# Ledger of designs, part 313: VHH binders against o26223

Target 1, 191 residues: o26223
Amino acid sequence: MKLLWTSQHIKVTVHIDGKVSKMDVLEAIKTRRSIRKYQDREVPEELIDKILDAAMCGPSAVDERPWHFIVVRNREMLEKIPEVHPYGAMVKDAPVAIIVCCDSSLEKIPGFWVQDCSIASQNILLAAHSLGLGAVWTGVYPLEDRVEGIRRLFSIPEHVIPFSVIPLGYPAENPGTRDLFDPDRIHLEKW
Short names: E, the ipSAE of ESMFold2; O, the ipSAE of OpenDDE; V2, 0.75 times the mean of E and O plus 0.25 times the DockQ between their complexes.

## First folded at step 22 (VHH; framework vhh_7nfr_2)

Design AB2 (at its last look DockQ between E and O 0.93; V2 from the best seeds 0.00; counts 0 for: pae E 3.3 > 2)
Fold by OpenDDE, look of step 22:
Structure AB2 (fold): chain B 191 residues (1-191), chain A 124 residues (1-124)
Amino acid sequence: as target 1 above (191 residues)
Amino acid sequence: QVQLQESGGGLVQPGGSLRLSCAASGFTFSRYDMSWVRQAPGEGREWVSWISYGGKDTFYADSVKGRFTIARDNVKNTLYLLMDSLKSDDTAVYYCARDAFDLYGEFDSPFDYWGQGTQVTVSS
């Protein structure tokens, strides 16, 4: 069984046998959309491993690599996430979620962890998309309610900051592509 | 049915204070981030303030920062906007709005429900 998702001119073919057609980086970036509806289908561990590998390949400030990842497959836990994340309703419908966290003890330069974890989160989204999965970035940091909620729910220590919750699954929607290019945002040599 | 009803608007002199309230019903109020948005005559809608579902996080537009305070009572299903040091430029219809999507949403509008609004007029 092949799942074919077409977004305009890009076809992503996902094979049940785990073979996934690869898309180039620009295609992945341009065609990626937030996916909030998922099929009732498990995500193979191999794909999660690839996604996490990608998540760890991004740059970080002075190579501090402060990120940690909580992979959540437990249904009960997935169902609880919306209780502390008001807009994480889709998480309960996802077969898996990745919580990106920062271990503050790994910070070499304060404050850059936000960028580091953002890069990691984005790589998760791109990797997921390239593998025929859908994902969405649900923000946790810097919202205290959400940070504390996720922390409590997953018993995350105080020195570790939950940053984002990213549900993943085979997409059950196709929102299409967006053209977001804006030449007015480009300045040559000076503002 | 989701309902938002603003109240507390009125006429006030510059430098005066008002407290707006928004009564929410038809949904679990405590699970939604909320915003105040205002619209001055002839102008577009301007976001004023935001509060997280638990009330621990608040944000303000620069135009109202230091003067306005957003708060909520999740037991009473009520959103508040305390407006101090009011200026003529604060004259607008003030709307209570429910945030519909997370910060990283790819949507045209971040709000899905609005109240009817309450008129705030700041005039000498």
Scores: ipSAE 0.386, ipTM 0.742, lowest interface PAE 1.2, mean pLDDT 90
Fold by ESMFold2, look of step 22:
Structure AB2 (fold): chain B 191 residues (1-191), chain A 124 residues (1-124)
Amino acid sequence: as target 1 above (191 residues)
Amino acid sequence: QVQLQESGGGLVQPGGSLRLSCAASGFTFSRYDMSWVRQAPGEGREWVSWISYGGKDTFYADSVKGRFTIARDNVKNTLYLLMDSLKSDDTAVYYCARDAFDLYGEFDSPFDYWGQGTQVTVSS
């Protein structure tokens, strides 16, 4: 099996010996979809490590890097998330979930942690997709009911703010891609 | 079987008040975020207000902010909309709606179940 690429792109073709393929970044961005159905198949720790490495590569306000991540694999804990998150039902069927949190003691500029954790969350989604996994961003912050519920369930201290819960696994659905480009949203030089 | 049944609409003069109710059954009401949505004659549907499953978070459309109050009673499985200082522009059918998907769900419609609606008419 030979590597295939063009002079403008880097692309790695999956080999039958199980090597993880690399996806062109624009392809990953354009084809990533929210996945809520997963195969009954474990996600290797190696892939979670790669996803979290990608999450931490994002820019942050004044390089504050306020993020912390809770990796949840325990079945009992995953099954409790729907009790505190109205749209977290798919988490009970996911092999793993990542909770993206802000440690407010790392904040250098108040309030910018939301952008920082949003960047980390999107990187998790893209990295998971590039590794053949499906994921979905379920919202926590700024909804007080959800923040309090998740904090209580995972014993998150008061100075740490849960931002998102991202279940992931090998996908068991394919919702297809969407064409969302709208040239009317583009303004040259001025509005 | 999910059911949402609105009540409390009617004819009211400008400046008046109404209280809408929505009785919910067939699902665990306290586990879902809920919305009120309205549709004026000849118009598309307009989101009015939203409340989180525990009632701690509420949001309102700018057109009703300060005049409408959303509330829920998770013991009685009932959603409410208290409407004060009504204007003719508030004339619409008001629907109780269950939020279908999380904020980042990538779906075309945010609601999966609707009530039959209750008519609110504001006229001098």
Scores: ipSAE 0.346, ipTM 0.731, lowest interface PAE 3.3, mean pLDDT 88
ESMFold2 (binder alone), look of step 22: mean pLDDT 81; pTM 0.814

Design AB20 (at its last look DockQ between E and O 0.81; V2 from the best seeds 0.00; counts 0 for: pae E 3.7 > 2)
Fold by ESMFold2, look of step 22:
Structure AB20 (fold): chain B 191 residues (1-191), chain A 124 residues (1-124)
Amino acid sequence: as target 1 above (191 residues)
Amino acid sequence: QVQLQESGGGLVQPGGSLRLSCAASGFTFSRYDMSWVRQAPGEGREWVSWISYGGKDTYYADSVKGRFTIARDNVKNTLYLLMDSLKSDDTAVYYCARDAFDLYDEHDSPFDYWGQGTQVTVSS
């Protein structure tokens, strides 16, 4: 199967695993794992465009869409992230990382941007997975050391808040799936 | 050769205070978030407090919030826990632990190294 669609100045045909395929949404949600080892292989801009398109499809409080994305491919910049993020070591080995940010000037309801950017971040993970890529969400907000470090490193203005750093690339590892369903977390009618 | 060595525990009366220390060596201490974890007799380990690598961010379990203060000295490579207003249910072995994995790292345990612990006993 060949996929043809348009998204913000592009038409794309996507091949996954060297053949055309697609993934059911429930399968994508259940099988996505954090991937921290990547092939030495460039991720085409077209795939990043699809991932960011998916990120922006999420709902937001009062449709405020407060998110901005910094796409980082420069090796020097990627190699500096571990200096300000103690557990971002895999970022230096990724071909690309996406920094999810909130532009506070776009907020319509103060304080809900965290949910908004969380939705965008999870959509990035799912979209990357569906395209045959691996990714991991490394936390930034609300940790002041990380927020200030990332803001300084990428010259992010004071009214913009870095939320997450998401390295991604073609995976070089295969973690097993996890069965995390817990019926005890489900309450019928009452707590 | 990561080493974490706790000290400062002891016997104290209810309402008393103690200061725990954890000497760190064998790694770049200032690059790691750190935690205190405790284990009461016959119980599992309970997270107590956390501090970011630069010391700007701190978090506490609800059971100790307002009574305990976590701090670090990145020059002396030492983690601290200042415990005030101690209660009998604070009796436990206290461990210094190094955070190894990020928040969304999908691991059962976020810590990769632990000290041997220091006993804190709160009793009349």
Scores: ipSAE 0.303, ipTM 0.701, lowest interface PAE 3.7, mean pLDDT 88
Fold by OpenDDE, look of step 22:
Structure AB20 (fold): chain B 191 residues (1-191), chain A 124 residues (1-124)
Amino acid sequence: as target 1 above (191 residues)
Amino acid sequence: QVQLQESGGGLVQPGGSLRLSCAASGFTFSRYDMSWVRQAPGEGREWVSWISYGGKDTYYADSVKGRFTIARDNVKNTLYLLMDSLKSDDTAVYYCARDAFDLYDEHDSPFDYWGQGTQVTVSS
């Protein structure tokens, strides 16, 4: 049994057989942080599968499920992402990245794909965190330079829109916890 | 060393136009989003405009939208701000800033480097 510490000092027990301790969903949400530093350690495919499974479990408008995922492990490709994503420098240091995309041909109601892909992206982050990994959401859409850059780099068809790039890895930093609750943002019955 | 140097400021009458320039050096200019930020006397810094590293994406503060145009020349390592229909409220020191535009950054300042600024005064 190997104990891993998340950036929030969350003890994640990783069993030798690859089993990971469960994390409460609220705990995952509250303690998740963007992780931009990663260990020199491979992420097992099984974990990526779980993350992708989670990514596809979110709701979508009229169940359109427009998302596609590009799993990138190739070092050369990971190293090229920062060239078209100036603030995605950490991607080159990650053992894997997931590019969340929208297939516009699957969209049933225009515009909701952004929400759908956002949900998918967030689920990736939460799932990663719950599994003892660190991740960060690097925005692609709606920035045209980034969209076109990623599109070109990964030969993404025109009808498919890259939405986010999410590097993942075992965390090598500890950003700490945040208290983001703001009662002033809560309105009862009316504004 | 990263350097940003603004120029083109001056005194102009209301309704006038100015073009600001920011000369960038010490980094790969074409790989960074850039912003203009201004600070009026006694006021805090106000974001004015943003341009993506490739120049395809631009955003403006509502206060300057339709009047200002941000542009860049990545060959010349220069950022521009075209200011039309200037108003007295546009009087400020204008700064060129390199954007640390991690959209989902939880802690960092959106800007990591600044120029010294150039004074823009709009007065009759």
Scores: ipSAE 0.431, ipTM 0.769, lowest interface PAE 1.0, mean pLDDT 90
ESMFold2 (binder alone), look of step 22: mean pLDDT 81; pTM 0.816

Design AB21 (at its last fold request DockQ between E and O 0.88; V2 from the best seeds 0.00; counts 0 for: pae E 2.3 > 2, grease 24.5 > 24.2)
Fold by ESMFold2, fold request of step 23:
Structure AB21 (fold): chain B 191 residues (1-191), chain A 124 residues (1-124)
Amino acid sequence: as target 1 above (191 residues)
Amino acid sequence: QVQLQESGGGLVQPGGSLRLSCAASGFTFSRYDMSWVRQAPGEGREWVSWISYGGKDTWYADSVKGRFTIARDNVKNTLYLLMDSLKSDDTAVYYCARDLFDLYGEFDSPFDYWGQGTQVTVSS
């Protein structure tokens, strides 16, 4: 078994027998699945930091970067999410959830923040997968009941819009890959 | 344990109106999104309308927009469908369904509990 050596303040564990395994980006995209069952195992803060760094690497309309993130680990808070998010029942069982928000005061081009926060949300899913975690994007916006409920629960101010709740943890399920490629959706040169 | 009981169906003339009700029990009704789904003779089930758990969000199939109104009363644990300007194409069994609505889900079967349905027949 070989491990890559790094500085004394950073521990990096790689696969057995010596080389850092990097997941090919196409492999990550094709094999990522929504994971709704998690091991009873904490997620290190270092991994959350890497995931949020990746989230902020996405492009945004005119580089407006309107996103903010709330990291939720408190069991009482996680257990309250289903009260305001009917689909989010699995969130109470996750060791951590990330709430992706838009700060509307950062919006430079009206109405593009949804695309911006969607890019950040998908990057969270891919980064989590590449680190051996599972995640699922549970929708909040544009459902008014969910937006109001999440805003109230987490004391989110009126000018900030909760967009998604993303529970994550070490997966306790493996749904396998799906073959969703549909050539009929591809149009050459014109419709 | 979960029980959904539809009522209010019947025979009505084209252009007429009906109000369907669905009494819910065995679960915390105010924590769940709900849908109406219909099945015409010889056809598959067609989603009709959806309402969020607090009632602030509603969606309608194109075939019923402007004619049907979904509502809920979370004190009485009752879901409603107000049907106006009925057409022969609206003839169906109408089901109340608990909807695990999944905006970004990877599966297509969001309904986990159904009522037994109530018949609506629109005929001259």
Scores: ipSAE 0.484, ipTM 0.793, lowest interface PAE 2.3, mean pLDDT 88
Fold by OpenDDE, fold request of step 23:
Structure AB21 (fold): chain B 191 residues (1-191), chain A 124 residues (1-124)
Amino acid sequence: as target 1 above (191 residues)
Amino acid sequence: QVQLQESGGGLVQPGGSLRLSCAASGFTFSRYDMSWVRQAPGEGREWVSWISYGGKDTWYADSVKGRFTIARDNVKNTLYLLMDSLKSDDTAVYYCARDLFDLYGEFDSPFDYWGQGTQVTVSS
């Protein structure tokens, strides 16, 4: 079934401070926060598709694109994730989670898959935010217990490495924005 | 109610060894990462060691790396800290803490519960 991506410009009206503004890239980056509380509201499939599309738009080492995504909506499975992911308590409250995985068989250059999956994960967060959703990056790799736990729970084959679990939902919290700019981390021409 | 109770502290000479224990109750111990944290007199709390819920992953502060070993027995609901080659600088109250380890966290504290602590004194 060819998911016909109809280019409908979903005007995601992110109500930041009551103003419906089209979020630009810099705004998305700067205003994104980890969201761990979610409304009792389903996330439309269309939004998940957009998020996954964004997840696959990042660069990868030698264009290896090693990423796979497990979209989890089943309540039973969402409720089990915290059992193998101690920081994943909020996952049980999310209407959906995306598990970012690496297929090692797709890896062309060893070790860069971490960067690739990180880029994909970050794009998920940014896309979610731009669409008015909240998300949080919960780390799986390289913690062996978490990797094994997620693998077992989702019957992930051995050559596929779970990397991150990202619950998503409409935010039920507003942690505000933070300024993380640090000029001391900027070096001109030399250290 | 979540409870953590440390034990095993005491007075030891430099170069000596101690084994700390933390008895956990009131929660499913095997599902939580755990940490040891210490506080020396006049100093802030210092993270010492972390262990994953299954015990496969461990981390150590540089100050204790190679000398301390964190372990756990999930059947006994007990966290351990084996301390070898103790130094005077290791003198502190040692706390067992339940760790909500957020790698990308925006929280101020990764720990939600602490024990009362056990005193470790390293002195000649």
Scores: ipSAE 0.653, ipTM 0.849, lowest interface PAE 0.7, mean pLDDT 90
ESMFold2, look of step 22: ipSAE 0.483; ipTM 0.793
ESMFold2 (binder alone), look of step 22: mean pLDDT 80; pTM 0.806
OpenDDE, look of step 22: ipSAE 0.541; ipTM 0.808
ESMFold2, fold request of step 23: ipSAE 0.375, 0.000; ipTM 0.746, 0.098
ESMFold2 (binder alone), fold request of step 23: mean pLDDT 80, 80, 81; pTM 0.809, 0.813, 0.820
OpenDDE, fold request of step 23: ipSAE 0.626, 0.617; ipTM 0.842, 0.837

Design AB22 (at its last look DockQ between E and O 0.67; V2 from the best seeds 0.00; counts 0 for: pae E 2.4 > 2, grease 25.7 > 24.2)
Fold by ESMFold2, look of step 22:
Structure AB22 (fold): chain B 191 residues (1-191), chain A 124 residues (1-124)
Amino acid sequence: as target 1 above (191 residues)
Amino acid sequence: QVQLQESGGGLVQPGGSLRLSCAASGFTFSRYDMSWVRQAPGEGREWVSWISYGGKDTWYADSVKGRFTIARDNVKNTLYLLMDSLKSDDTAVYYCARDYFDLYGEFDSPFDYWGQGTQVTVSS
C-alpha cells in the first residue's frame, strides 16, 4: 500500500503500518523469550509479511534457500495441530502460526537444509519480537511422528519436509530476561 | 484426573532383566510423548528414555543405551521400559512421566505429570 494523489484537491493518505518497533538488534536477541500465551487480537498481514521477509534474509548453504512457509490462520486447522503435535496447546490459542518447510528439490548439498531452516526459524522469532509480537519455535523435524502428522494435516507433498511450527501473536505473558552468558564455553585459540 | 501408575519393579541380580509398566488414564495417551525418569537415593532425577506419541521416535540416556528399551501400547494406554543387563548403578525409583517437552522452548520443567514410582534394586 502506497500514498496516492487524486485528480481532485483531496489528498489520500493511507498508512500501511502503524506499529513499527524500534529495538536495537542486541537488545532483541537478549530479550526474546518463548511466548506461549497470546491476546485474542489478530496479527495484521503486514506484520506477517515483514516477518517472512526477515526469515528469507538469512544465509543458506551455497545460497540454496530451500525454505517455504505455510501461514495458518484458519481456526479449525490451528485446533487440529494438537492431534499431531504434543505441544499444540498454545498453537491452537494463537491467532496465526507459520510452518517452516524445506523443499528438497531446492537442496543443492545434502543435509544443510536443517541449518538453513533453523536460520529462517530464528529470524522469524527475532523479527516477531522486534514488532511487539511473541512467538515460540515448536520442534517438528527430525521427529518422524511429528513430520508425518504435520505433512498429512497440511497436505504437504513428499519432497517437502516440515521443519518447525511457530505460533505467534501479541503476548499475554512476560517471562522476563535471562542471564545465560557462560565464559567457560569460550575457548581461545584451541579447545 | 491424569493418572500414571508404575509397576514391575523389584529386586534383581546384576545382569538380570525387568519390565516396567505404566498404566495411563485421564488423558488421551496416544497424543503425548512419554518419558522414564529415575532417582537413586541422595541423587537428583536422571532422565532415562523418551518415546514419541506414535512410538516412531525413541531416545535414551547414554547410561542405559543398548540395555534398555522403551515401548508403548496406545491401545492399552500403557508405557513400558524393558531393562536388560542391569547393573548396581541402575538401582533407583523409576517414574513414568508425561512429557511437556518443547524441543526449542525454554520450559525448565518439561514433565507436567509423574507417577508414584516403582523401586528397582539391583543387588550386589
Scores: ipSAE 0.429, ipTM 0.772, lowest interface PAE 2.4, mean pLDDT 87
Fold by OpenDDE, look of step 22:
Structure AB22 (fold): chain B 191 residues (1-191), chain A 124 residues (1-124)
Amino acid sequence: as target 1 above (191 residues)
Amino acid sequence: QVQLQESGGGLVQPGGSLRLSCAASGFTFSRYDMSWVRQAPGEGREWVSWISYGGKDTWYADSVKGRFTIARDNVKNTLYLLMDSLKSDDTAVYYCARDYFDLYGEFDSPFDYWGQGTQVTVSS
């Protein structure tokens, strides 16, 4: 039985008129992949604004909204990120990266900022994907070397914790889709 | 070319200690997280320990926690595994691996390069 891996080409129909076909939320979630190769193409500021808007629309513990975002377009800075983030090699090839940070002074309940920033990060990924961009979540927190590295590199104050680095760009790869549904992870009423 | 070469393995009695070394070359060692992985006969590969590129962060498998210590010398391009209180169950080939661990990655393997391994045998 030849498992025909039908490479379902995610037809990102880039309509000529700049109207990115809107993915529904489930499609965006299901078809999103980490993208680590980018075209030599700039990302319009308008798209970044939309992504950041989405990033701020997620819930947070007691509505603490502790997140801050550093938008990095400077080539020199992008090229330096891999020096302090071993798995951020692709960042140097991206036209832009978003660094998600937590301002600890905004935290109302200890520890939930991780969830808050995670939600924000995921929303960035989903929004990017829905807009025809590729992105990848590169973890910074809780690794001290990476946290300190990013902090130093971007002069982030001590009360602000870098959480993730998310390079974005127009995709230069198509990794396909994955079926990640696992019914064994679903328990009804009890374990 | 990326090269990883393990050394320091051998035969040791239960309760004994060994120090493994991994000499790295062909890449900027200080920019990569590193791991030790072991494989016992007939078993799959087991992640043993991890250390961040700067050495500030470490992880240990529960099976070795409190007994093993991972360390690195970025000047010497060397990864270490200090193994104390060795048990028979620690018998395995120990591999040094360059970590390509994308925490949120979709890769099948978190490692992109491996050494040839060094045999550790714990036997009375």
Scores: ipSAE 0.510, ipTM 0.789, lowest interface PAE 0.9, mean pLDDT 90
ESMFold2 (binder alone), look of step 22: mean pLDDT 80; pTM 0.810

Design AB23 (at its last read DockQ between E and O 0.81; V2 from the best seeds 0.65)
Fold by ESMFold2, last read:
Structure AB23 (fold): chain B 191 residues (1-191), chain A 124 residues (1-124)
Amino acid sequence: as target 1 above (191 residues)
Amino acid sequence: QVQLQESGGGLVQPGGSLRLSCAASGFTFSRYDMSWVRQAPGEGREWVSWISYGGKDTYYADSVKGRFTIARDNVKNTLYLLMDSLKSDDTAVYYCARDLFDLYGEFDSPFDYWGQGTQVTVSS
């Protein structure tokens, strides 16, 4: 049944600068790069809404959907992130950042929220890329200094765990695609 | 002007101990993650240990885990490496580096400032 194993790709339609475009999902996955330089250009609220919609489409352990998102646009708040996140100097230059959080009160199976929030975080990166934006996943959890600092800065309650900070913006750099496929990482039948 | 100055190196017998220090100035030390990196003769650079800006998180290379301890004093703006149970293959120049720690990035270079290094020689 060769027909059942043929490669599939799904084209999505997105609005970029008021235009609808199609991008193959495999193309989006392959061409997404971490973007750390942004134009001095505001990101429209509608694009953030689309990105967060995509973030919430991810699977989660027993459908627990433990994620919450903080959208940060306030310049003064963005400029404080480097005080509690050393990699965050880049975030203060972004027009917007999304903080991905776990609400532990929504957790149904202990210890799976990291996978859940990782899925949501990757979906944010892919959706941003598909919309003509650049983003980077800056790590927070499990670094204790960063978790405590971000929680304090954004008044995040103790049962909510900040997982990642994702600055976004129209890209001001183009690092190009990478060819990272490594067949030595593939094991047939056994290790 | 960012400055990092290592000290505390020297000649030591196998099984001995040393404490390396790195004095930091010209930047807000308590806001940056820091690393120790070493380079043995004729070899490339080897990352040794990392400590978060507040000191609560540490990581070690497998080659030094259990023998070395990284620490920092944010009041004195000083990074430390406590080295115990030294072996001959620990012989290297040890560098203090300011670390742009990038958990998920595709970063060209994680270190933006370096010290001049301090020589550690482990010889019988």
Scores: ipSAE 0.560, ipTM 0.829, lowest interface PAE 1.7, mean pLDDT 88
Fold by OpenDDE, look of step 22:
Structure AB23 (fold): chain B 191 residues (1-191), chain A 124 residues (1-124)
Amino acid sequence: as target 1 above (191 residues)
Amino acid sequence: QVQLQESGGGLVQPGGSLRLSCAASGFTFSRYDMSWVRQAPGEGREWVSWISYGGKDTYYADSVKGRFTIARDNVKNTLYLLMDSLKSDDTAVYYCARDLFDLYGEFDSPFDYWGQGTQVTVSS
């Protein structure tokens, strides 16, 4: 049994058989932070599969499920992402990145794909965190330069819209926790 | 070393126009998003405008929308701010900033480098 510490000082127990202790969903949500520094350690495919499974479990408008995922492990490609995604500098240091895309041909109701892909992206972040990984949501859509850059780089068809790039890895930083609760944002019955 | 140098500021009457320039060096300019930020006397820094690394995406603060135009020349490594219909409230030091534009990020500041600024004074 190997004990891993997340950037939030969350103890994650990794069993020798590759099993990871489960994190409570509220804990995962509350303690998740963007992680932009990663260990020089590969992420097992099994974890990526779990993350992708989670990514596909979110709701979508009229169950359109417009999302596609590009899993990128190739170092050359990871190193090229920052060239078309300025905020994606950390991607070059990650062992893997997931590009969340929307297939517009699957969209049943226009415009909701953004929500759908957002849900998928967030689930990736939460799942990663719950598994002892760090991740960050690097926005692609709706920035045209980034959309086109990623599209070109990965030969993404015109009807498919890259939405986010999410590098993942074992955390090599500890940004701490945040208290983001704001009661002033809560309105009862009316504004 | 990353360097940003603003120019083009000055005194102008209300309703006048100015064009600010920012000369960038020490990094691959064409790979970075850029912003203009201004600071009026006694006030905090206010984001003014943003442009993507390729120049296809632009955003403006509501206070300058419709009056200011951000542009860039990646061949010349230069960022521009065209300011039309200037108002007294536009009086500030204007800074060029390299913008990381951390969408869904958690940084306190999206800017990692700043110029020295150029003074813009709008007065009758």
Scores: ipSAE 0.690, ipTM 0.862, lowest interface PAE 0.7, mean pLDDT 90
ESMFold2, look of step 22: ipSAE 0.521; ipTM 0.819
ESMFold2 (binder alone), look of step 22: mean pLDDT 80; pTM 0.804
ESMFold2, fold request of step 23: ipSAE 0.516, 0.474, 0.460; ipTM 0.806, 0.799, 0.793
ESMFold2 (binder alone), fold request of step 23: mean pLDDT 79, 80, 80; pTM 0.803, 0.807, 0.807
OpenDDE, fold request of step 23: ipSAE 0.661, 0.655, 0.638; ipTM 0.852, 0.852, 0.844
ESMFold2, last read: ipSAE 0.512, 0.455; ipTM 0.812, 0.788
ESMFold2 (binder alone), last read: mean pLDDT 80, 79, 80; pTM 0.813, 0.807, 0.809
OpenDDE, last read: ipSAE 0.647, 0.629, 0.626; ipTM 0.847, 0.840, 0.841

